# Designs tried in a protein design chat: VH-VL binders against SHC-transforming protein 3 (SHC3). Part 9

Target 1, 186 residues: SHC-transforming protein 3 (SHC3), of Homo sapiens (Human) (q92529r149to334)
Amino acid sequence: LGPGVTYVVKYLGCIEVLRSMRSLDFSTRTQITREAISRVCEAVPGAKGAFKKRKPPSKMLSSILGKSNLQFAGMSISLTISTASLNLRTPDSKQIIANHHMRSISFASGGDPDTTDYVAYVAKDPVNRRACHILECCDGLAQDVIGSIGQAFELRFKQYLQCPTKIPALHDRMQSLDEPWTEEEG

## First folded at step 22 (VH-VL)

Design f6 (from m1 with light chain W92Y Y99W)
Fold by OpenDDE, last read:
Structure f6 (fold): chain C 186 residues (1-186), chain A 128 residues (1-128), chain B 110 residues (1-110)
Amino acid sequence: as target 1 above (186 residues)
Amino acid sequence: QVQLVQSGAEVKKPGSSVKVSCKASGYTFTRYAISWVRQAPGQGLEWMGRINPNSGGTNYAQKFQGRVTITADKSTSTAYMELSSLRSEDTAVYYCAREYIGSIYNPSYETDYWFDYWGQGTTVTVSS
Amino acid sequence: QSVLTQPPSASGTPGQRVTISCSGSSSNIGSKTVNWYQQLPGTAPKLLIYSNNQRPKGVPDRFSGSKSGTSASLAISGLQSEDEADYYCAAYDDSLSGWVFGGGIKLTVL
């Protein structure tokens, strides 16, 4: 990935995730992100309303997903993906929407057959706490985006395997994702 | 609608090569990896290899390493599988399939991939 | 030999529940999601289940998938004559940088 890969996508906002992804199985994680995509798309005006015939969300999913933050919803953004972070900026790079360190990102999804134009990822930050961020990626770009995120995850994982003494154990890695964002007082 | 349309049936002699095509339509060709899977008569599915059409990056099953070449032409949205040094055991239906990346869990790198679309298959018969 | 292990055959009568198993290892099913494909005679495989337990559009709810550890299972409830087909489990394997399939199960509806 080098200095990172940059994509132009639309930011749709985020929705709070009230439960640690670590405590959930993979299937549930996937369902949460898919439900998040659906909810955010329904809430954002002009978002492709493809989600009209939604099965009622399970009670479980409803209990895990909190309030949405639709700040910056509908904005075209520059998304930079690296092994270090997902960086979301305005096209002119003047404003940072979000900078999520890879250590704070637990899960990413390229959607399902019904949500092929969306990428969702779960990250921790001081503003949104634990939230699922939704990106609209048109024309198949979603697969490139999720692919790049996957590559970043893979590289980090390989580094972990090569240097197990320097990197927190898998358990520690999972715990670090659950730790509240302590502002490193710089 | 997404479609993968493969080339027609082939009859080949042992020692020759075959090149099967898979033309993609209904989506951006460079955005999805393509895999090749074969099925001998009365047998199961066997993965042969894959290509990222954008990068040209390939992975091959060890069994076919050195004998299979997978390529992609972006201009025509077509993937190709060439198998050389054909043997009678290579008689099979060959399929192309589109790969989809679902979800990824960062801590353990657990991943979710599937084949969402398949070509109709190409019968390759190797006979003396 | 297929990397993933499936019984070679299964059978059931109409209306019955049939379960098809798939077993792998930590490098595939243990760390990846499992997919199921249905193959009708003379046709290409069709995606039946993805992401362990998700159904594509058009797949009846009588089909269900599950995964636990290094094993996966496809359950077919209310078996119908049209369910007679070959069923394959599949998973990606990072150690192979590629895909692995089960040997396939021929399901006969009696």
Scores: ipSAE 0.906, ipTM 0.951, lowest interface PAE 0.4, mean pLDDT 93
Fold by OpenDDE, fold request of step 23:
Structure f6 (fold): chain C 186 residues (1-186), chain A 128 residues (1-128), chain B 110 residues (1-110)
Amino acid sequence: as target 1 above (186 residues)
Amino acid sequence: QVQLVQSGAEVKKPGSSVKVSCKASGYTFTRYAISWVRQAPGQGLEWMGRINPNSGGTNYAQKFQGRVTITADKSTSTAYMELSSLRSEDTAVYYCAREYIGSIYNPSYETDYWFDYWGQGTTVTVSS
Amino acid sequence: QSVLTQPPSASGTPGQRVTISCSGSSSNIGSKTVNWYQQLPGTAPKLLIYSNNQRPKGVPDRFSGSKSGTSASLAISGLQSEDEADYYCAAYDDSLSGWVFGGGIKLTVL
């Protein structure tokens, strides 16, 4: 990934995730992401996925997903993916929508066969706490985006495996995702 | 509608090469990886390799390393699999399949991938 | 030999529940989702189950998948004659930088 890869996508907003992804199984994580996509698409005017009749969410999923933050919803953004972070900016780079360190990102999804134009990821930040962020990535771009995120995850994971003494243990990495966001004093 | 249409059946001699094509339609070709999977008569599925059509990046199964070449032509939305030094054991139906990336869990790098579409298959017969 | 292990055959009568197993290792099933493919005679494989337990559109709900540890299972309830096919489990394997398949199970409907 080097300096990172940049995509132009549409930001649809985020929805709070009230439970640690670490405490959930993979299937549940996936379901949460899918439900988040659905809810945000329904809430954002003009979102392409809004009209697909989905099965009612389980009570569990409903209890895990909180309030939506639709700030910047519908905005075209520049998404930069690197091993360090997901950076969301306005196209003119004048405004930062979000800068999520990879350590704060627990889960990413390219959607399911019904949501192929969306990428969602769960991240912690001081504004949204733990939230699932939804990106509209049209024309198959979602696969490139999620692929790039996956590559970033993979590289970090490989680094962990190669240098276990320098990088927090998997357990510590997982714990860091459960810890409250602390401003790295730059 | 997403479709993967493969080239026709091939009959080859031992030691020769075969190149099978897989034409993709109904989606943006460069956005999805393509895998090649073969199946010998009465046998199971065997993964051969994959390509990212956008980057041209490939991965090959160790068994076929040095003998298989997977390529992609963006202009025609076509993936190719070339297998050289053919042997009788290479007699099989060869499939192309589109890969889909689902979800990824960062801490453990647990990943969710699948093949969502398959070509119809190409029969390659290697005979003396 | 296939990296993933499946019994070579299974059978059932119409209306029965059949379970097909798939076993792997930490580098594949243990760390990746499992998919199931149905292959009817003379046809290409078709996606039956993805992400361990998800059904594509058009797949009946009588098909279900599960995963635990390094093992996965496909269950077919209310077995029908049209279910006679080969079934393959698949997963990505990071150690191989590629895909692995089970040996396939031939399911016979008696």
Scores: ipSAE 0.906, ipTM 0.952, lowest interface PAE 0.4, mean pLDDT 93
Fold by OpenDDE, last read:
Structure f6 (fold): chain C 186 residues (1-186), chain A 128 residues (1-128), chain B 110 residues (1-110)
Amino acid sequence: as target 1 above (186 residues)
Amino acid sequence: QVQLVQSGAEVKKPGSSVKVSCKASGYTFTRYAISWVRQAPGQGLEWMGRINPNSGGTNYAQKFQGRVTITADKSTSTAYMELSSLRSEDTAVYYCAREYIGSIYNPSYETDYWFDYWGQGTTVTVSS
Amino acid sequence: QSVLTQPPSASGTPGQRVTISCSGSSSNIGSKTVNWYQQLPGTAPKLLIYSNNQRPKGVPDRFSGSKSGTSASLAISGLQSEDEADYYCAAYDDSLSGWVFGGGIKLTVL
């Protein structure tokens, strides 16, 4: 990925995730992100995809998803994906919406057959705590975005496998995702 | 509506080559990988290879290495699979399928992929 | 031989519950999600289950998927005559940089 790849997408906001992703199975993680997409899209005016009223979410999912933060919702942003971070900025680069270090990102989703224009990812930051961030990526761009995120995850994972003595064990990596996000004073 | 439309049936002699096409429509062709899967008569599904139409990057099953070539034409939104040195055992229905990237778990790199759309299939018969 | 292992056949009567198994390894099912495809006679495969347990639109709720460790299972409740088909499990395999399929199961409705 080098210096990273940049996409222009629409930020829709985020929703708090009240449970650690490490404590959940993969299926539940996926369901959480899909439900998050649905809830945020319903809350944001003009969001494409009036998702037909899906069956009410399970009580479990409702207990895991908290309050939405719709600050910057509907804004076109520059998303830069690298092995280091996901960086969300205004198009003029004057304002940082979010800078999520890869170590703080636990899960990413390219949606499902009904939400193909969305990417969601779960990250920890001091503002939103643990939250699922929702991106609108039209015209199949979502697959490029999630693909790039996947490449970043893969590269980091390969580095872990090559240097197991220098990088925390899987358990430690999972635990580190639950630690408070520390702003690297760059 | 997303559609994958494949070329018509082929009859080939042993030692010859066949090139099957898969025309994509209803979506941006460069945004999704395409896989090729074949099925011999009365047999199961066998993955042959894949291509990223944007980068041109390919992966092939070991069994077909050196004999299969997968290409993509962005201008026509068409993927191609060429199989050379045909044998009777290559008699099969060949399918193209679109790959979808679902979810990824960062700590363990557990990934979620599936085929969401399939072509109608192309019958290739290899006979002397 | 197929990388993923499935029994070659299964059968049931209308209204019964049938379970189809799929077993793999750490490089595929153990680290990837499992998908299920239904293939009716003379047709292309159709996505039946994705992401271990998710149903595409139009797939009845009587179809369910599960995964545990390096194994997956497809359950069909309330078996119907139209369910007679071949069923394939599939997963991506990092060690092969490609996809693997089960051998397929022929389900007969008696």
Scores: ipSAE 0.908, ipTM 0.954, lowest interface PAE 0.4, mean pLDDT 93
Fold by ESMFold2, last read:
Structure f6 (fold): chain C 186 residues (1-186), chain A 128 residues (1-128), chain B 110 residues (1-110)
Amino acid sequence: as target 1 above (186 residues)
Amino acid sequence: QVQLVQSGAEVKKPGSSVKVSCKASGYTFTRYAISWVRQAPGQGLEWMGRINPNSGGTNYAQKFQGRVTITADKSTSTAYMELSSLRSEDTAVYYCAREYIGSIYNPSYETDYWFDYWGQGTTVTVSS
Amino acid sequence: QSVLTQPPSASGTPGQRVTISCSGSSSNIGSKTVNWYQQLPGTAPKLLIYSNNQRPKGVPDRFSGSKSGTSASLAISGLQSEDEADYYCAAYDDSLSGWVFGGGIKLTVL
């Protein structure tokens, strides 16, 4: 990926995820991200293609999601995807909205076939703790975005398998390299 | 409307090769991987391999490794599957199918993909 | 010999509920999502169920999927004559680094 791949997408916001993705099976992870998309889209007036569910979510799924953060909702952003991070910035690149290192990202979802304009990912950061971040992508771009995220996940995973004991000169880099591959803390 | 249109039926001799085409329309060709799946007469579905049309990266089922070559031409939005050293048991209908990316779990790199659109199929008959 | 195991056939009468099974292993169904494909006679397969239990737009909710352990099931309620087809389960397999399908089950509507 080198310097990364950059897309212009619409940031809809995030919603806190109260359970670790590690503790859930794959189908449940997908259902949670789809519910997160639905709730954030409902909360952001004028969100394109309002997400509709054919069946109401279970009370269990509803209890896993916490408060939403709509501070930057509806803003066009630059998303840069690299093996190091997902970086969200304003279009002028002067402000960082979020920078999620790959170690802190556990799950990404590209929406379902009838709402193909969304990409969601679950990441941990100091501001939002563990949260699902929702991106609205224009026609066809969502699959390119989720594909690039998947490539970054794969490439980073392969790098970890190849060099699990690489030691950097700085203590902070040593600590990160010595930690096992894992999702964010539950 | 998304369409995958495959080349016509072919009759081949044992030991020869066949190249089946799959022309995509109605979407951006490079944004979706293409898989090839075959079905012998009266039999089930068998995955052969896939290609990422943007990078050209391929992955093949072990059974076909060394005999199958999957390629893509971005300029014509067409994927190709070539199977060499044909045998009578290679008589089958060959399908191309588009992969849709659903979800990805990062720590162990686990993916949830499916085939959302299929070509009409290409019958290849291998007989003396 | 398919990697995923399905019974070769099933049957039912219109209005009945039919369950179609699929059995795998820890390298596929046990850790991966299951998809189901419907193949009407003489046609290409069509996506019926994705992500274990999700329906694409246009698939009626009388079709439902489930997964438990290394096994998956497709249930069809309110069976109709148009449901006569072959049904395949599919999953990615980590040990084979590729897609695997069940052998297919021929559903006959009597």
Scores: ipSAE 0.681, ipTM 0.788, lowest interface PAE 0.6, mean pLDDT 84

Design f6 (from m1 with light chain W92Y Y99W)
Fold by ESMFold2, last read:
Structure f6 (fold): chain C 186 residues (1-186), chain A 128 residues (1-128), chain B 110 residues (1-110)
Amino acid sequence: as target 1 above (186 residues)
Amino acid sequence: QVQLVQSGAEVKKPGSSVKVSCKASGYTFTRYAISWVRQAPGQGLEWMGRINPNSGGTNYAQKFQGRVTITADKSTSTAYMELSSLRSEDTAVYYCAREYIGSIYNPSYETDYWFDYWGQGTTVTVSS
Amino acid sequence: QSVLTQPPSASGTPGQRVTISCSGSSSNIGSKTVNWYQQLPGTAPKLLIYSNNQRPKGVPDRFSGSKSGTSASLAISGLQSEDEADYYCAAYDDSLSGWVFGGGIKLTVL
């Protein structure tokens, strides 16, 4: 339904998440994505960032993260973000790496202040069950990518509340981002 | 190094307007929203509004609706805040701050944002 | 006045642990993450704690944050003279559709 936006990013891989994001508090969700980025970056030799030195994980975080899956690790991918899904495919090959329906995505994080080139998201799919997927978004693209994901989440949330998207008085502005992929003029 | 440099102090009369600038450097200006926060003498911090420099989209605190206008110039990497119909109660230090998008929880649309860099502040004095 | 409530001041001596409180409501701290900002005398605020309890790079581990219900706390252990500053809690408020800050607490290191 929405037109979507497309980015070229590097897929680093994913790591299994053994608990639902709903069962965790917000800070724990963020810490899980930080730890997931660290573990996947350590496992992929060509990964960029500050993760050259291993930091000890907490016992709780160790129990929540499972095994990594490095299929397609390090590959440049085409990421399309729409109100329906996050679609990951190889450039020009028409091979779909993953298609995560918006309802199957629970959490997205743009990393932390020391790892600003990453976006992680937690989704369920038939192959990896619940996993945290790690994207490397070079040259400051991470904030654009997480911003677009946030817009998709917002529009989906408004549809979940049955809020008309073309009525400005019902426009949801709960975060410091632009509105979803609808026209703002007129 | 990320830096936000604001324009100099201003003295204004009631009923006039003021326009404060915030020049960004050390990062891609259009990729981060800019908020404006003020601090009256002896008081705490008060959020005024924000702009997305890429789209030009703005959001203002209800208290300032109709009096505040926030703009951005992509070519100079500069955000502006204009406050009109000044009152003595508008005497404050005005800060720009860069917003960072941390995390978003989809099911209930909970967001985790913060201000990672602040300008040095601009003192605006409104007096007789 | 501030939507989030903080005591106006606190004090401690070098080496002590000081806890700074912040009280809000269900529309802010109760459902949103809490940030803390440090404002040294004569300077702009600086991010000290994000996402309730996370430290940016360069912030010493003697600073820690926590959240319970509609209240948040900032703890400073091993107090140093350089910690003398104003400390603000902040959160988004969904009923106001905007950011809210505490009134600030002036920490004096004796």
Scores: ipSAE 0.672, ipTM 0.776, lowest interface PAE 0.7, mean pLDDT 83
Fold by ESMFold2, fold request of step 23:
Structure f6 (fold): chain C 186 residues (1-186), chain A 128 residues (1-128), chain B 110 residues (1-110)
Amino acid sequence: as target 1 above (186 residues)
Amino acid sequence: QVQLVQSGAEVKKPGSSVKVSCKASGYTFTRYAISWVRQAPGQGLEWMGRINPNSGGTNYAQKFQGRVTITADKSTSTAYMELSSLRSEDTAVYYCAREYIGSIYNPSYETDYWFDYWGQGTTVTVSS
Amino acid sequence: QSVLTQPPSASGTPGQRVTISCSGSSSNIGSKTVNWYQQLPGTAPKLLIYSNNQRPKGVPDRFSGSKSGTSASLAISGLQSEDEADYYCAAYDDSLSGWVFGGGIKLTVL
């Protein structure tokens, strides 16, 4: 994965994640992304019939997921994946929808067999804070997309192992401390 | 639909080698890793190794390192497993299986993968 | 034997709920997700449960999975005769850098 790889995918939107993914176990991270996919897909036309027959989310999942942002829902976008970032922009390159540096991305999921056309990832940015971003990947492209994201994660992690420091722990704390203080958060 | 179709049963002598094929259809071959798993008669499942068909990168279980070679041919959407220096205990059914990427946690690179589709199996009998 | 430990057999009667266990370690089940595979006699394994407790499309909801610590369980409610099969747990193992399976459990429907 040199200068990056670019895919054309559909951006469905994002939903705020109110807890750090570091504070959650792996199963909960996956459940959050599955629920995020479900909520955003239900809000966008073309939801599958069997997909609409789902259990209500647990109280825990409801407390972890916040407000959705559907501003760009359904837009075809250019996704560029590199070891530096995930970059989302309009195909004409006129507008950047999001640019998530690798250090700001915590989790990616290709979903389960029922959601094989989707990729979700959790990242922080100034506009959406910590949010789960949902991509619809046409023509069976989802596994190629999640595989490329995984390769980017792996390459970054291997470089960390060659020069291990306390940066990941400090970096995680700095990202959690970027949030403005509010009384609702305690 | 997704299918993994393996080559037919083989009878081999000790000391020889066997090469089993696994032809994929119904999906884009290079987008999924292929693992090989064997099952001796009356025994459980044993993972042998895997290949990323796009890069050609492989990873082998230590038990088989040096005897197993896994390859992939993108043009025919076919993965291969070759096991050399066969012994009687290599008598088994050999399966190919497609790996599905579920989720990846970036900070520590933790992954959640599973085998979503399996080939029908290839019986290899090693007998004098 | 197998890195993951399963009892060799279990049995139940039609309509009963049965639970099938799997025990591992911190390098596998303790830190990784668990998958379950069903193998009917003379056939290839089939994915039954992924990511600890998720069912693929076409798997009835009477199959359920759970994980606690270094152990995992598969429960089958409303046992049916077609459930007679071998069941394998599986997980990735960091210390072995590869996949590990349980020894398999033969479920007999009486």
Scores: ipSAE 0.673, ipTM 0.782, lowest interface PAE 0.6, mean pLDDT 84
Fold by ESMFold2, fold request of step 23:
Structure f6 (fold): chain C 186 residues (1-186), chain A 128 residues (1-128), chain B 110 residues (1-110)
Amino acid sequence: as target 1 above (186 residues)
Amino acid sequence: QVQLVQSGAEVKKPGSSVKVSCKASGYTFTRYAISWVRQAPGQGLEWMGRINPNSGGTNYAQKFQGRVTITADKSTSTAYMELSSLRSEDTAVYYCAREYIGSIYNPSYETDYWFDYWGQGTTVTVSS
Amino acid sequence: QSVLTQPPSASGTPGQRVTISCSGSSSNIGSKTVNWYQQLPGTAPKLLIYSNNQRPKGVPDRFSGSKSGTSASLAISGLQSEDEADYYCAAYDDSLSGWVFGGGIKLTVL
């Protein structure tokens, strides 16, 4: 990745994730991102439809997702992906929308067959706590974006494994990703 | 509509090579990896390798390392699989399949990929 | 022969429930998601289940998947004649740095 790769994408907003992704199996993590995309798309006027109509979410999914934050919804943004962070800025770089350090990011999802134009990621920050952030990446760009995020995750993970004196950092990283979680599924 | 169209059936002699094409349409070719999977008559599926069409980067199953070459031509949206030093055991249907990146869990780098679209298959017969 | 183990065949009558197993190891099913592919006679494989238990658009809810430990299952409820096919489990394997498939199970609808 070097200094990072940059994409222009549409930020749709985020929705709070009330349970740590670590405590969930992989298929449940995927379902959470599908539901998060659906809820945010329904809340943002003029958003490209990920679903025309959907069934009500399961009791489990309803208990895992919290309130949405649509402050920057619908804005075109510059997303820079590096091994250090996901950085979201206005296209002219005048305003920082978010800067999520890799240790604060637990999960990234490209869309499934029903949501191919979306990328979602779960990160912790002081404003939104743990939240799923939704990006609209039209014209097949979503697979490029998730692929670049995956490369950043992979490279950082390999670097971590090659530095044995960083064993406490792995433990700290797992705990940090769990800290925004304030409610347990009943 | 996403479509993967493969080249026609081939009959080859032992010791020769075969090159199968897979033409993609209905999506941006360079944004998805292509895998090759084969199926011998009456048998199961066997993964051979993959290519990232944007970078040209490849990964091959150990069984085929040194005999398989996977390439991609961005200008024609076509992936190719070439298998050399053919033997009768290489008689099979050869499929191309598009890889979809579903999800990635960062802390332990766990991934969720699948093959969302498949070509129709190319029958290669190696006749001794 | 296969890295993932499946029974070679199964049969049922219309309306029955059939369960197909798939066994792997910690380097594949134990740490990776499981996908299922359906191959109708004379056709290419088709994605049936992804991410252990998710159905793509157009796959009816009588198909369900599950995973526990190093094992996975595909269940077909309300069996129909068009379900006659081969069914493959698949997962990525870290130790082999590649995809592995089950040997496939031939499902016959009587």
Scores: ipSAE 0.687, ipTM 0.793, lowest interface PAE 0.6, mean pLDDT 85
Fold by OpenDDE, last read:
Structure f6 (fold): chain C 186 residues (1-186), chain A 128 residues (1-128), chain B 110 residues (1-110)
Amino acid sequence: as target 1 above (186 residues)
Amino acid sequence: QVQLVQSGAEVKKPGSSVKVSCKASGYTFTRYAISWVRQAPGQGLEWMGRINPNSGGTNYAQKFQGRVTITADKSTSTAYMELSSLRSEDTAVYYCAREYIGSIYNPSYETDYWFDYWGQGTTVTVSS
Amino acid sequence: QSVLTQPPSASGTPGQRVTISCSGSSSNIGSKTVNWYQQLPGTAPKLLIYSNNQRPKGVPDRFSGSKSGTSASLAISGLQSEDEADYYCAAYDDSLSGWVFGGGIKLTVL
């Protein structure tokens, strides 16, 4: 990925994820991101997601998804994907919306057959804690975006496999994802 | 509507080559990988290879390495599969299929991929 | 030989529940999601289940998928005559940089 790949996408906001992705199975992770897409799209005015009437969310999913943060919702952004991070910026690059270190990103989804124009990813940051971030990526761009994220994940994984001694054990990587953001009481 | 339309049936002699086309429509061709899968009569599905139409990057099954060439023409939104040095055992229905990337779990690199659309198939018969 | 292992045939009577198995390894089913395809005679495969247990639009809820470890299962409840088809499991394999299929199961509705 080198310096990274950049896409222009629409940021729709994020929704808090109250459980660690590590504690969930893959199916549940996928369902969470899909539900997150649905909820955020419903909450954001003008979001093209004529989401056909999905089955009511399961009680379980409702318990895992918290409050939405719709700050910057509907904004066109520059998304830079690298092995280091997902960087979300305003088109003029003057404002950083989010900079998520790859280590803080646990899960990414390119949606499902009903949500092909969306990418969702779960990341930890001091502002949103653990949250699923939703991107609108039209005209098949979602597949490029999720593909790039996947490539970043793959490269990191391969590096880990090649240098198991230098990279904190998967356990440590996983622990770093679960480390409570100590609020520096400033 | 997404469609993959393949070229017509082929009859080939042993040692010759066949090139099957798969024309994509209803979506942005460069955004999705295309795989080729064949099925011999009465047999199961066999993956042959894939292409990223945007980058031109390909992966081939080891069995077909050196005999199969997968290409993509962005201008016509068409993927191609060429198989050389044909043998009777290559008699099969050949399918193109669009790949979809679902979800990815970062820590373990667990991935979620599927074929969401298939071509109608192209029958290739290799006979002396 | 198919990388994923499926029994060659299964049968059931209308209204019965039938389960079709698919077994793989850590490099495919163990680390990837499993998909199921239905193939009617003389037709191209159709996506039946994706992401282990998700149904595309138009697929009846009597079809269900599950995955555990390196194995997957397709269950068909309330078997109908139209369910007579070949069923294939599939997964991506990173070690092969490609896709693997099961050998396919011919399901007969008696």
Scores: ipSAE 0.904, ipTM 0.952, lowest interface PAE 0.4, mean pLDDT 93

